# Designs tried in a protein design chat: VHH binders against q9y6x5. Part 255

Target 1, 379 residues: q9y6x5
Amino acid sequence: LPPKLLLVSFDGFRADYLKNYEFPHLQNFIKEGVLVEHVKNVFITKTFPNHYSIVTGLYEESHGIVANSMYDAVTKKHFSDSNDKDPFWWNEAVPIWVTNQLQENRSSAAAMWPGTDVPIHDTISSYFMNYNSSVSFEERLNNITMWLNNSNPPVTFATLYWEEPDASGHKYGPEDKENMSRVLKKIDDLIGDLVQRLKMLGLWENLNVIITSDHGMTQCSQDRLINLDSCIDHSYYTLIDLSPVAAILPKINRTEVYNKLKNCSPHMNVYLKEDIPNRFYYQHNDRIQPIILVADEGWTIVLNESSQKLGDHGYDNSLPSMHPFLAAHGPAFHKGYKHSTINIVDIYPMMCHILGLKPHPNNGTFGHTKCLLVDQWCI
Key: E = the ipSAE of ESMFold2; O = the ipSAE of OpenDDE; V2 = 0.75 times the mean of E and O plus 0.25 times the DockQ between their complexes.

## First folded at step 10 (VHH)

Design N9 (framework vhh_7uia_1; at its last look DockQ between E and O 0.02; V2 from the best seeds 0.00; counts 0 for: pae O 10.8 > 2, placed apart)
Fold by ESMFold2, look of step 11:
Structure N9 (fold): chain B 379 residues (1-379), chain A 126 residues (1-126)
Amino acid sequence: as target 1 above (379 residues)
Amino acid sequence: QLQLVETGGGLVKPGGSLRLSCVVSGFTFSSYAMAWVRQAPGKELEWVSSISGSGGSTYYEDSVKGRFTISTDNAKNTLYLQMSSLKPEDTAVYYCARSKIYTKWGDWQTSYFDYWGQGTQVTVSS
């Protein structure tokens, strides 16, 4: 009875891949639905933070997942491979699957979206897969579609996460046309499989589907390294995160550490926490360290003179290379409509509207997405 | 004083096995991710394998998956790399390294390691 929504993320899908590579299946999906050509994501442009921003509508400083590597100064906890499922890290916000399944006659399902295997506010997704990168897209899709068809109470909100093209973007770099063409063709085939599976199960006409991503990818090079060891000894600070936004916890006087770093490279900005630009909305959380270093696009902060990365993300969120896209299809959406830009935090209130949920306080603007929706006046 | 000391390298024939050890001192071993990184002659540093400080999560680069096994003994502050089915292309200096940086599901980079051992030579040849 209630409207249903499937939210799909292909990690690291840069918006301009759509114009630079061929996507027959995705283009058919878009023709039957809507496209947002650029989604302006949140700073820092990393995976965990941006996936949580999509489902909470919040800036990173407000939802508390401020990076992929974090230190909480109040509790002295490190966000690590052994504790990333500790609700402590995630409880500063309420993601949409929690709000959804607390409604009468509703469940939520998840195939590996960041946070969905965590009991956030003592509530874990009704149906979920523990994260395991070896699980195929087909198995993830089969579980999601089985849950959408066969659950009591019914699954009304579902998520599906896939690691590509992010993994290949890091490996090859976005400028490697031959390898990225092969990778992106595989992604397009998976989108074709998704649509075909939904049609075969009778879901296609009545399920709202959003296909989006968390960030883009920029080209890196061995010629664009910033070696911190050339500017400061390891003994003066604890390194919480490295590149392209380094998080620096001083072991000595903060001003002394700042002074050693401030002229380290013309290709890096060094900020005291209170001096972080307001446009980043990246200041008011104890997990943001006293000093951050922000590399210029395509530059890599390293502790030695070598790096294996050919592509990276995490840079300034004003950079077009950091922006993903959004496409959507279903009863809530127009057909054949293209929109220029939204903010990634705008996705949350739109999803709440589609599902008939009251959004928690958030940073999104529903008005930015009204033109995508058939039940809204677009002016 | 922080130290990472590798042992167990040597000369071995193709198809053979070796076990590398790294004894650490001067830090709480279980608080850090530990890794093996190698450098073949004339090549760049290459991340090989990582293990979480708790010993619960292990990660491998594609070319060694199924042949190499990383493990720890927290009581002895020792990191191991069991290498089997060795190939000439495995010839390298193998370094033990540590990191406190959390990676997104094991996406390790050589730039993440702040302390390194001296290395131990592994040579695979007829």
Scores: ipSAE 0.280, ipTM 0.691, lowest interface PAE 4.8, mean pLDDT 91
Fold by ESMFold2-Fast, scan of step 10:
Structure N9 (fold): chain B 379 residues (1-379), chain A 126 residues (1-126)
Amino acid sequence: as target 1 above (379 residues)
Amino acid sequence: QLQLVETGGGLVKPGGSLRLSCVVSGFTFSSYAMAWVRQAPGKELEWVSSISGSGGSTYYEDSVKGRFTISTDNAKNTLYLQMSSLKPEDTAVYYCARSKIYTKWGDWQTSYFDYWGQGTQVTVSS
């Protein structure tokens, strides 16, 4: 039987939650596996971009999912106006489940990972669930484990996505110890359920399991708002995305729009596309707009309104508050090993190695993850 | 010219069910993400649920998960919110809204919506 891998994401699981809260089930998982304390994600630090980077090993400018809301200047398509299941948005990269299925006698399974319900390069995950946030973790887990145990050709790559603690992080903010403690305890219990289910089904010893996330969370406030309407009239631009990274499509001269915005707030950086910092790897794609506004950590861009968000993400990827973690267990991984940092794009070539797949060209470096693997030399 | 018209509100007992409808006109319904947003008496606006223009992705506020179902009938240009196991806390004016920016729970702001209906009152009482 070929090697098997289950990739699990808990959306918005900030790395330092591991230091500030108790996770008995996750700690037991890590004790017999590996922990990467910080994963440096890609900019912008949003759900769709980072989930697609995990499974492609590419920066957002290369895989084309550059935000949760997008406009393509060449085709004049709006992500918000069209089907989020339109392959057009996802076809600039080849995710790992597609490559996995192109190998002889292999299947993929997916419980709601972004992109898995879309035919990408005419290939859709062999087994999948349409995205519905009301479907329980238990139902997602039941489907994944059924497919891992009862599929022909065998499922060798499976994904499971869960929207917490992101939803609660937005609602309560990461500094709300009481509410976040309750939410994170429930997540730890779900990890316990996952491990127990895999053990009872005889899958645990032969399955590689990665638990990770796409980004972190930072505290926001009604006292930290940037009112875009105070600096520029709506007639001058089309708003493609708002906060904390605003994507501006000018309706008039680009320089005139830039000049109205550049001094709008001391808590926001305004970039012409060509001036976006190289370290973001967020420039070379038609879906990146002519002017990008980047709010400082904890600041929210609004249009003459209050914000209900007490937590948010999307900020500079150098911020530790934006970083998730990675934990893994299984025959491919060392036991009891702790690593400080990797880049989120490094996960893809590592997963390809574990599955025996040849990776598509990518921005990850296999050498960064080799210390996690039993078949590799750390030095 | 653009209109969103909500119907189906009313008085219901705790544990009961109710279906809200929103008929839209003046735009291609399937091209926009749609949402339900509510406002309880004396409270701020609260996002309840969103659906993509394709109907392929649905998002819910935590307090309504497993109880509410958002759906569309593109042929009838109608958005629905099927509400079950209603609680007194669900008492609010419910607004149908069109999204100008693709929205996901937690990533929404009022400014993401460019058109709103008039609202329909839902009252859950013993």
Scores: ipSAE 0.558, ipTM 0.808, lowest interface PAE 2.8, mean pLDDT 91
Fold by OpenDDE, look of step 11:
Structure N9 (fold): chain B 379 residues (1-379), chain A 126 residues (1-126)
Amino acid sequence: as target 1 above (379 residues)
Amino acid sequence: QLQLVETGGGLVKPGGSLRLSCVVSGFTFSSYAMAWVRQAPGKELEWVSSISGSGGSTYYEDSVKGRFTISTDNAKNTLYLQMSSLKPEDTAVYYCARSKIYTKWGDWQTSYFDYWGQGTQVTVSS
């Protein structure tokens, strides 16, 4: 039988949650599999970009999903979570489900993973759900496991996405122990449901499962705000994305806009596009705007309004608070092995290996995940 | 806010033709697979036809293949079902439905649909 892989994302699951809260089901999952304690994600540390990096192995500048909100100056198109269905935005890369879908005698399935309900390179998964946040985890799980179990050609790669603990992290802030304990318990219970479902269907021993996330969450406060309106008139620019990384499209001379913003706050770095630090790998794409503003950890960029978020993400990808984790179980993985850190782009070549797919050119390093795999020599 | 409204039903003789329309509002029409489902008197809901959001893929139950044609006009947010060579067994209430699930294999199930119209009556009788 061809190898099968289920990729699961719990949005906004910060890595250190594993150290600070109890996860009986996830710990059992890890005990029988592997854990990467910290995954360094890509800049900016947002949902759409990082989920696409996981499945392409590319930095954001390369796969073209550079934010949750984007603008293309040539076509005048806009991208947002409510407007994400145009293949134009996704076609700068080939995600793994497309690669898998194009193989003989296999197919892909998806439950609301970003980009999976869009034909990319004229290819879409054989089975997918249109994104709907109101759909329960149970329903998503039931569909994905049904497809994994009963499809012909067989589904050999599947994705499953869930919105927590991100939504709650935004609402309560990651430092709210009481509320976050409740939220994270629910997530652990969902993992329990996942494992139980797989066991009931006889998939547990043969299915490779990766549980990961796209980013973490940092604590925000009403006392840590950067008001752009105090520095520049809104008529002088178009705001493409706001916080914690603002994308600025000048309506006047770029230099003038830059000069008005460069000293706006000691807690915000202002970059011309060409001066964006190389370590971000966030420069070589036309969808990146001429000026970006990067707030310090825990600071929020606002206009003449207050933020209601007590937690946020999108900050510097070197910050531990932005880092998710990765756990995995299945025939391809060791049992009871823990690894300290990988890059999020490293997941792609690993998944390709597991599935026997030739990877597209990517920024991942297969060597970083070798110790997780039973068929590889760990140096 | 979401609404599906069927029209075009009526009485027709065997061998006749009808064209059903479904106007949708409240969502991005092209982003969803759409379907026609029918229910005959005393029978369960029966999937009839589906079309992908792009309109590039169409699916039919065996009993209507070659007789029914599903299509869309994205500009008008309208789903169509052209029915020809109608038979008495085609008599049913026909529903327009939005699918939350897409499959390329044609194994469509009524559980895949999350929003439905009010239905339009099609009666085929001599």
Scores: ipSAE 0.006, ipTM 0.294, lowest interface PAE 10.8, mean pLDDT 93
ESMFold2 (binder alone), look of step 11: mean pLDDT 80; pTM 0.824

## First folded at step 11 (VHH)

Design P1 (framework vhh_7uia_1; at its last look DockQ between E and O 0.01; V2 from the best seeds 0.00; counts 0 for: pae E 17.1 > 2, placed apart)
Fold by ESMFold2, look of step 11:
Structure P1 (fold): chain B 379 residues (1-379), chain A 126 residues (1-126)
Amino acid sequence: as target 1 above (379 residues)
Amino acid sequence: QLQLVETGGGLVKPGGSLRLSCVVSGFTFSSYAMAWVRQAPGKELEWVSSISGSGGSTYYEDSVKGRFTISTDNAKNTLYLQMSSLKPEDTAVYYCARSKLYYKWGDFQTSYFDYWGQGTQVTVSS
């Protein structure tokens, strides 16, 4: 049988939730498969950039989805997570579902993974759902399993996206044990439903399933605000993105804007584009603005206002609080194996290997994931 | 009707320069990535260079990097390849192609391109 892969994301699932909460269904999935305890994601640690990094194997500067809110200085176009359907934004890379679908006798399916309802390079998955956050997990799962089981040419690659625990993490903060326990129990039940549905339809034995996430979540506080209006007047810049990584387009001399900002708070790093640390791989794209402000963990950049945010992400990708996990099960994967860390960009070449696809040039390293796979020499 | 028409090929001595042009019609030029692809006698198609629809991102195969420059003039619906320091190994038929996909670096597949020109011959000999 041709190899098949289902890629599932539960948005904002911090890696240490696995240690601090009970997940009977997810733990059984892990016991029968593999776990990567920490996935080091890409900077900035936001939803659209990291989901696109998973499916392209590229750093944000290379795939062009550099934030959830962007400005392209060459074309003067604006992007937001509510206005993300222009293929222009996505066409700097080729996601795996496009490559897969262009193969003979293969198709791709998508249940709301970021970018899958956009015709990237004039190509959209043969089976997809337009994004609509009100659609239940059950309906997304029903569509995906129907497409995996009943399509010609066969669906060999499918994606499934769910908004939790990210939405609740923002609302309550990761330290709210009562609310997060309830939310995470619901997510574990959904994983149980997923596995049960795959078993009932006869898909479980021959389908490879990856369950992962794009980033974690850190606690915010009213005591940890950075008031940008205290340091610089709005008239001196255009604000492209605010927190925790602000993207600043100067309206006056760039050095003058930088000087007004550099001492604004000891809890914020201010970078000229050319001075952004190399370890971020976040410099070589026109959509990265001339000045960025990077708040310390748990700090919120505001414009002379209070903040309602109790949890956030987007911070430095070296922070453990920003790291998700990865679990996988299926004929390609070992059983009962745990691995400490991979880079999120490593997922793409692994997926290409599983599917027998030639990967596009990317930033991932196949060798980092070899120990997860039964067909590879690990020692 | 879609058309891609290459011009500017010819015979040139080693170390010489040549500018290829590709005039396009029948589609919005800035909506697509464009590429130059070449085929030397008896060899497979080889990707040479690509340019994004915006015109701001350019990519080159290693053997031509620093010698060839891809560009566009959107007002004239024209793709260019400026070739300098030409070598006998650059002898090929050069095609312009419209890309369905960005393939920024590495090997290409012919399925990444949905429309091709007729090609223009470039011959580099002493």
Scores: ipSAE 0.000, ipTM 0.124, lowest interface PAE 17.1, mean pLDDT 88
Fold by OpenDDE, look of step 11:
Structure P1 (fold): chain B 379 residues (1-379), chain A 126 residues (1-126)
Amino acid sequence: as target 1 above (379 residues)
Amino acid sequence: QLQLVETGGGLVKPGGSLRLSCVVSGFTFSSYAMAWVRQAPGKELEWVSSISGSGGSTYYEDSVKGRFTISTDNAKNTLYLQMSSLKPEDTAVYYCARSKLYYKWGDFQTSYFDYWGQGTQVTVSS
């Protein structure tokens, strides 16, 4: 039987949640599989960019999804969660489900993973769900497992996406132990449902399953706000993205805009595009705006009003609060093995290996995940 | 040239229903998330509901869940808010707003909206 892989994302699952809360089902999953305790994600640490990095192995500057909100100055197109269906935005890379879909006797399936309901390079998964936040996890799971079990050609790669604990993290803040305990318990229960469903269908022993996330969550406060209106007139720029990384499109001279912003707050770094730190790998794309503002951890960039969020993400990808985890189970993975850290882009070449796919050029390092795999030598 | 125009407001008794409409012009309607935001007398702006351009994602404030329904007609470039079981506390000016930035439930900020209508008055009174 061809190898099969299910990639599951729980949005905004911060890595240290595993240390601070109880996850009976996830711990059982880990006990029978592997855990990477911290995954260093890509900058900016947002949903669309990082999910696309997972499935392409590329930095954001390379795959072209550089934010949840984007603007292309040439075409004057906008990208957002409500406007994400134009292949124009996705075609700068080839995600793994496309690669898999193009193989003989294989097909891909997707339940609301970012980009999966868009034809990319004129290819779309044989089975997919249009994104709808109202659709339950159960329904998504049922569809995915049905496709994995009964499809012809067989589904060999599938994705499953869920919006929590991100939404709750934004609402309550990650430091709200009472509310987050409730939320995370629900997540663990969903993992239990996933495992149970796979066992019931006889898929558990043969299906490789990766459970991961795109980013973490940091605590915000109404006392930690950066008001741009205090520094620059709104008429002098167009705001493409706001917080914690603002994308600025000047309407006047760029230098003038920069000078007005550079000292706006001691808790915000202001970069001209060419001066963006190399470590971010966030420079070489036309969709990155001429000026970016990066707030310090826990600070929120706002206009002339206060933020309602108690938690946020998108900050420096070196911050532990931004890091998700990775757990995996299946015939490709060891049992009872824990690893300290990998880069999020490393997931792609690993998945390609598991599926027997030739990877496209990517920024991942297969060597970083070798210790997770039973068929590899661990250094 | 970009414009949002709300209609449908009025006086209604508790338990009654109203349907608000927002006609948009000057941009591709389906390309943007839309929202209803209200302001009660003496209170701050309050997010009520949001919908994605595709209509696939809807969000509601807890206080209006089960009573209000947000929807769109792309062919008419119109956003709707069907309100039922109205309460006196629903009395407010209701604004239609275009979302510029990505957001999820619980992540609402007024700064994420770049264009607003003039508002329509909804009064719930016995």
Scores: ipSAE 0.000, ipTM 0.241, lowest interface PAE 14.2, mean pLDDT 92
ESMFold2 (binder alone), look of step 11: mean pLDDT 80; pTM 0.826

Design P2 (framework vhh_7uia_1; at its last look DockQ between E and O 0.01; V2 from the best seeds 0.00; counts 0 for: pae O 9.8 > 2, placed apart)
Fold by OpenDDE, look of step 11:
Structure P2 (fold): chain B 379 residues (1-379), chain A 126 residues (1-126)
Amino acid sequence: as target 1 above (379 residues)
Amino acid sequence: QLQLVETGGGLVKPGGSLRLSCVVSGFTFSSYAMAWVRQAPGKELEWVSSISGSGGRTYYEDSVKGRFTISTDNAKNTLYLQMSSLKPEDTAVYYCARSKLYYKWGDWQTSYFDYWGQGTQVTVSS
């Protein structure tokens, strides 16, 4: 039987939550599998970009999903969470579910993972759910496990996405121990439900399962705001994305716009596109705007408005607060093994290996994850 | 759950015309390539025609080119096959099927279809 893999994402699950809160179900999952304590995600540290990096192994500049909000100046198209269905935005890369879907006697399934309800390279998963935040985890899980168990051709790769603890992190801030404890307890219970469901269906021993996240969460405050209106008039630019990484499309001379913004705040770096630090791998794409603003950790870029968010993400990907974790279980993985760090793009070649798929060119390094795998020699 | 239901089959004289319909449910119709496949008595399944989810691309088996027309109504989640100039050789059970591959692929093997209808009988006889 071909290997099977379920990729699960809990949005905004910061890595250090594992150290600061109790997760009986997740810890049991880890005990019987593997853990990567910190995953360095891609810049910017947002939902759509990082989820696509997980399944492509590419930096954002390469796969073309460079933010949750994008603008293409040539086609005049816009991308957002409410407008993400145009294949135009996704076709700069080939996600793993497409690669898997195209294999003989295999199919892919997806429960609301970003991009899975869009035909990419003229391919869509055989089984998928249109994104609907109102759909319960249970329903998503039931569909995914049904497809994994009863489909023909068999589903060999599936994705499952859940919006927490990201939404709550935004609402309460990651430093709210009382509220976040409640939220994270629910997450652990969902993991328990997942494991129980798999056991009930007889999938637990044969299914490879990865539980991960796209980014962390940092504490924000109303006392840490950067107001762009204090620095530049709205008539001089179009805002494509706002915080904590603002994408600026100048309506006047770029240099003039830059000069108005460069000293706007000591807690914000202003980059011309060509001057964006190489370490971000966030330069070589036309969808990256001519000027980007990067707020310091915990600072929020605002217009003449107040932010209600107590937590946010999207900051420098080197910040620990932005890092998620990865746990895995199944026949491909060791038991009781912990690893310190990998890059988020490293997940793709690992998944390809597990599934026996030839990976597309990517930025991941298989050597970073091989110690997690039972069939690999680890030094 | 996913369902495909064919209708429109029947008995027709050589040279006659029929229009088959396939109503689909349980998935986003426009996201998949759809196909007609037929099986004559004692013969293997034979691909007849395919259409992209958008309806922008159509494909035909050589034996039906110029005679059959595949189309979709996305609003009705319905696939059609207009058959004209029918021949006795067209006698078969006709199935509508969903393809796991989208329209960019031109090779339509029956193994690429993951869901099938129950079929509708088409008989061409004098």
Scores: ipSAE 0.006, ipTM 0.309, lowest interface PAE 9.8, mean pLDDT 93
Fold by ESMFold2, look of step 11:
Structure P2 (fold): chain B 379 residues (1-379), chain A 126 residues (1-126)
Amino acid sequence: as target 1 above (379 residues)
Amino acid sequence: QLQLVETGGGLVKPGGSLRLSCVVSGFTFSSYAMAWVRQAPGKELEWVSSISGSGGRTYYEDSVKGRFTISTDNAKNTLYLQMSSLKPEDTAVYYCARSKLYYKWGDWQTSYFDYWGQGTQVTVSS
């Protein structure tokens, strides 16, 4: 049988939740497998970009999903306004489920991972659920396990996406111990259910399972708002994305727009596209706008309005608060190993190795994940 | 001129159902994500549900998941909210709104919406 892999994401699971809260089921999963304590994600630290980076091994400028809200000047398309299923947005890369199912006698399954309900390069996941946030974790898990057990050709790569703890992290903030404890306990119970379901179906011993996330969460406050309307009139620009990384398309001379913004707040960095720090790998794509505004951690850019969120993400990817974790279990992985850090783009070549797939050109380094794998020696 | 008009509000008993409609004019309906946002008396605006212009992606606030269904009819330029199992806590003015930025997951604020309807009152009362 070909090797099989289930990739699971719990959105917005900050790495230090593992040390600050109790996870009996997840800790047992880790004890029998591997843990990467911090995964350094890609800038901007938003959901769609980082989920696509996991499955392509590419920085955002290279895979083209550069934000949750985007604009393409050539086609006049907006990503955030009902054409997020348009393959145009996704076709600058080849995600692993496409590569997997184009191999003879393989298929892929998906329960709501970003992009899996889109025909990317004319190829949609062999089995998938259209995204609907009302579908329970149990139903997503039941579909995935049914497909893993009953499909011809067999499902060798599957994804499962869950919206928590991101949704609650936005609502309460990561510092709300009472609410986040309740939320994280429910997530740990779901992990327990996942493991027990895999055991009951006879999948546990021969299925590789990765549990990871796309980003963390930082505390916001009504005391940390950057009012963009105080610095510039709406008529001078088109707003493509707002917070914490604003994407600004000038309607007048861009130097004039830049000058109105550069001193707007000491808690915001203003970059012309060519001046975006090289370490972000966030410059070489037409969907990155001529001016971006990057708020300091915990600051929110607003348009003369209050913000309802108490937690947010999207900030500088060097911030530990933006980093998720990775845990894995299965025949490819060591037992009881802990590793300090990898880059999120390193997950893709590791998954390709496990599945016996030739990776497309990518930004990951296979050597960074070697210590996790039983068939490799680490230096 | 760009216009959003909500209808279908009213008085309903707990456990009842109601369908809100929002008729849109002045822009290409399928090019924009649309949302329902509500405001209870004395409370701040609360996002309820969003839908892509194509109708292919739907999103719901946690308290309404499984009870409310958002949908569109592109031929009629109309956005709908089917509300069932209504609770007194659902009492609010419900607004139809067009998004400048797509609300996704829990990442929303009022500034994401550039055009709003006049609102329609929903009252859930014994």
Scores: ipSAE 0.011, ipTM 0.496, lowest interface PAE 9.4, mean pLDDT 89
ESMFold2 (binder alone), look of step 11: mean pLDDT 80; pTM 0.823

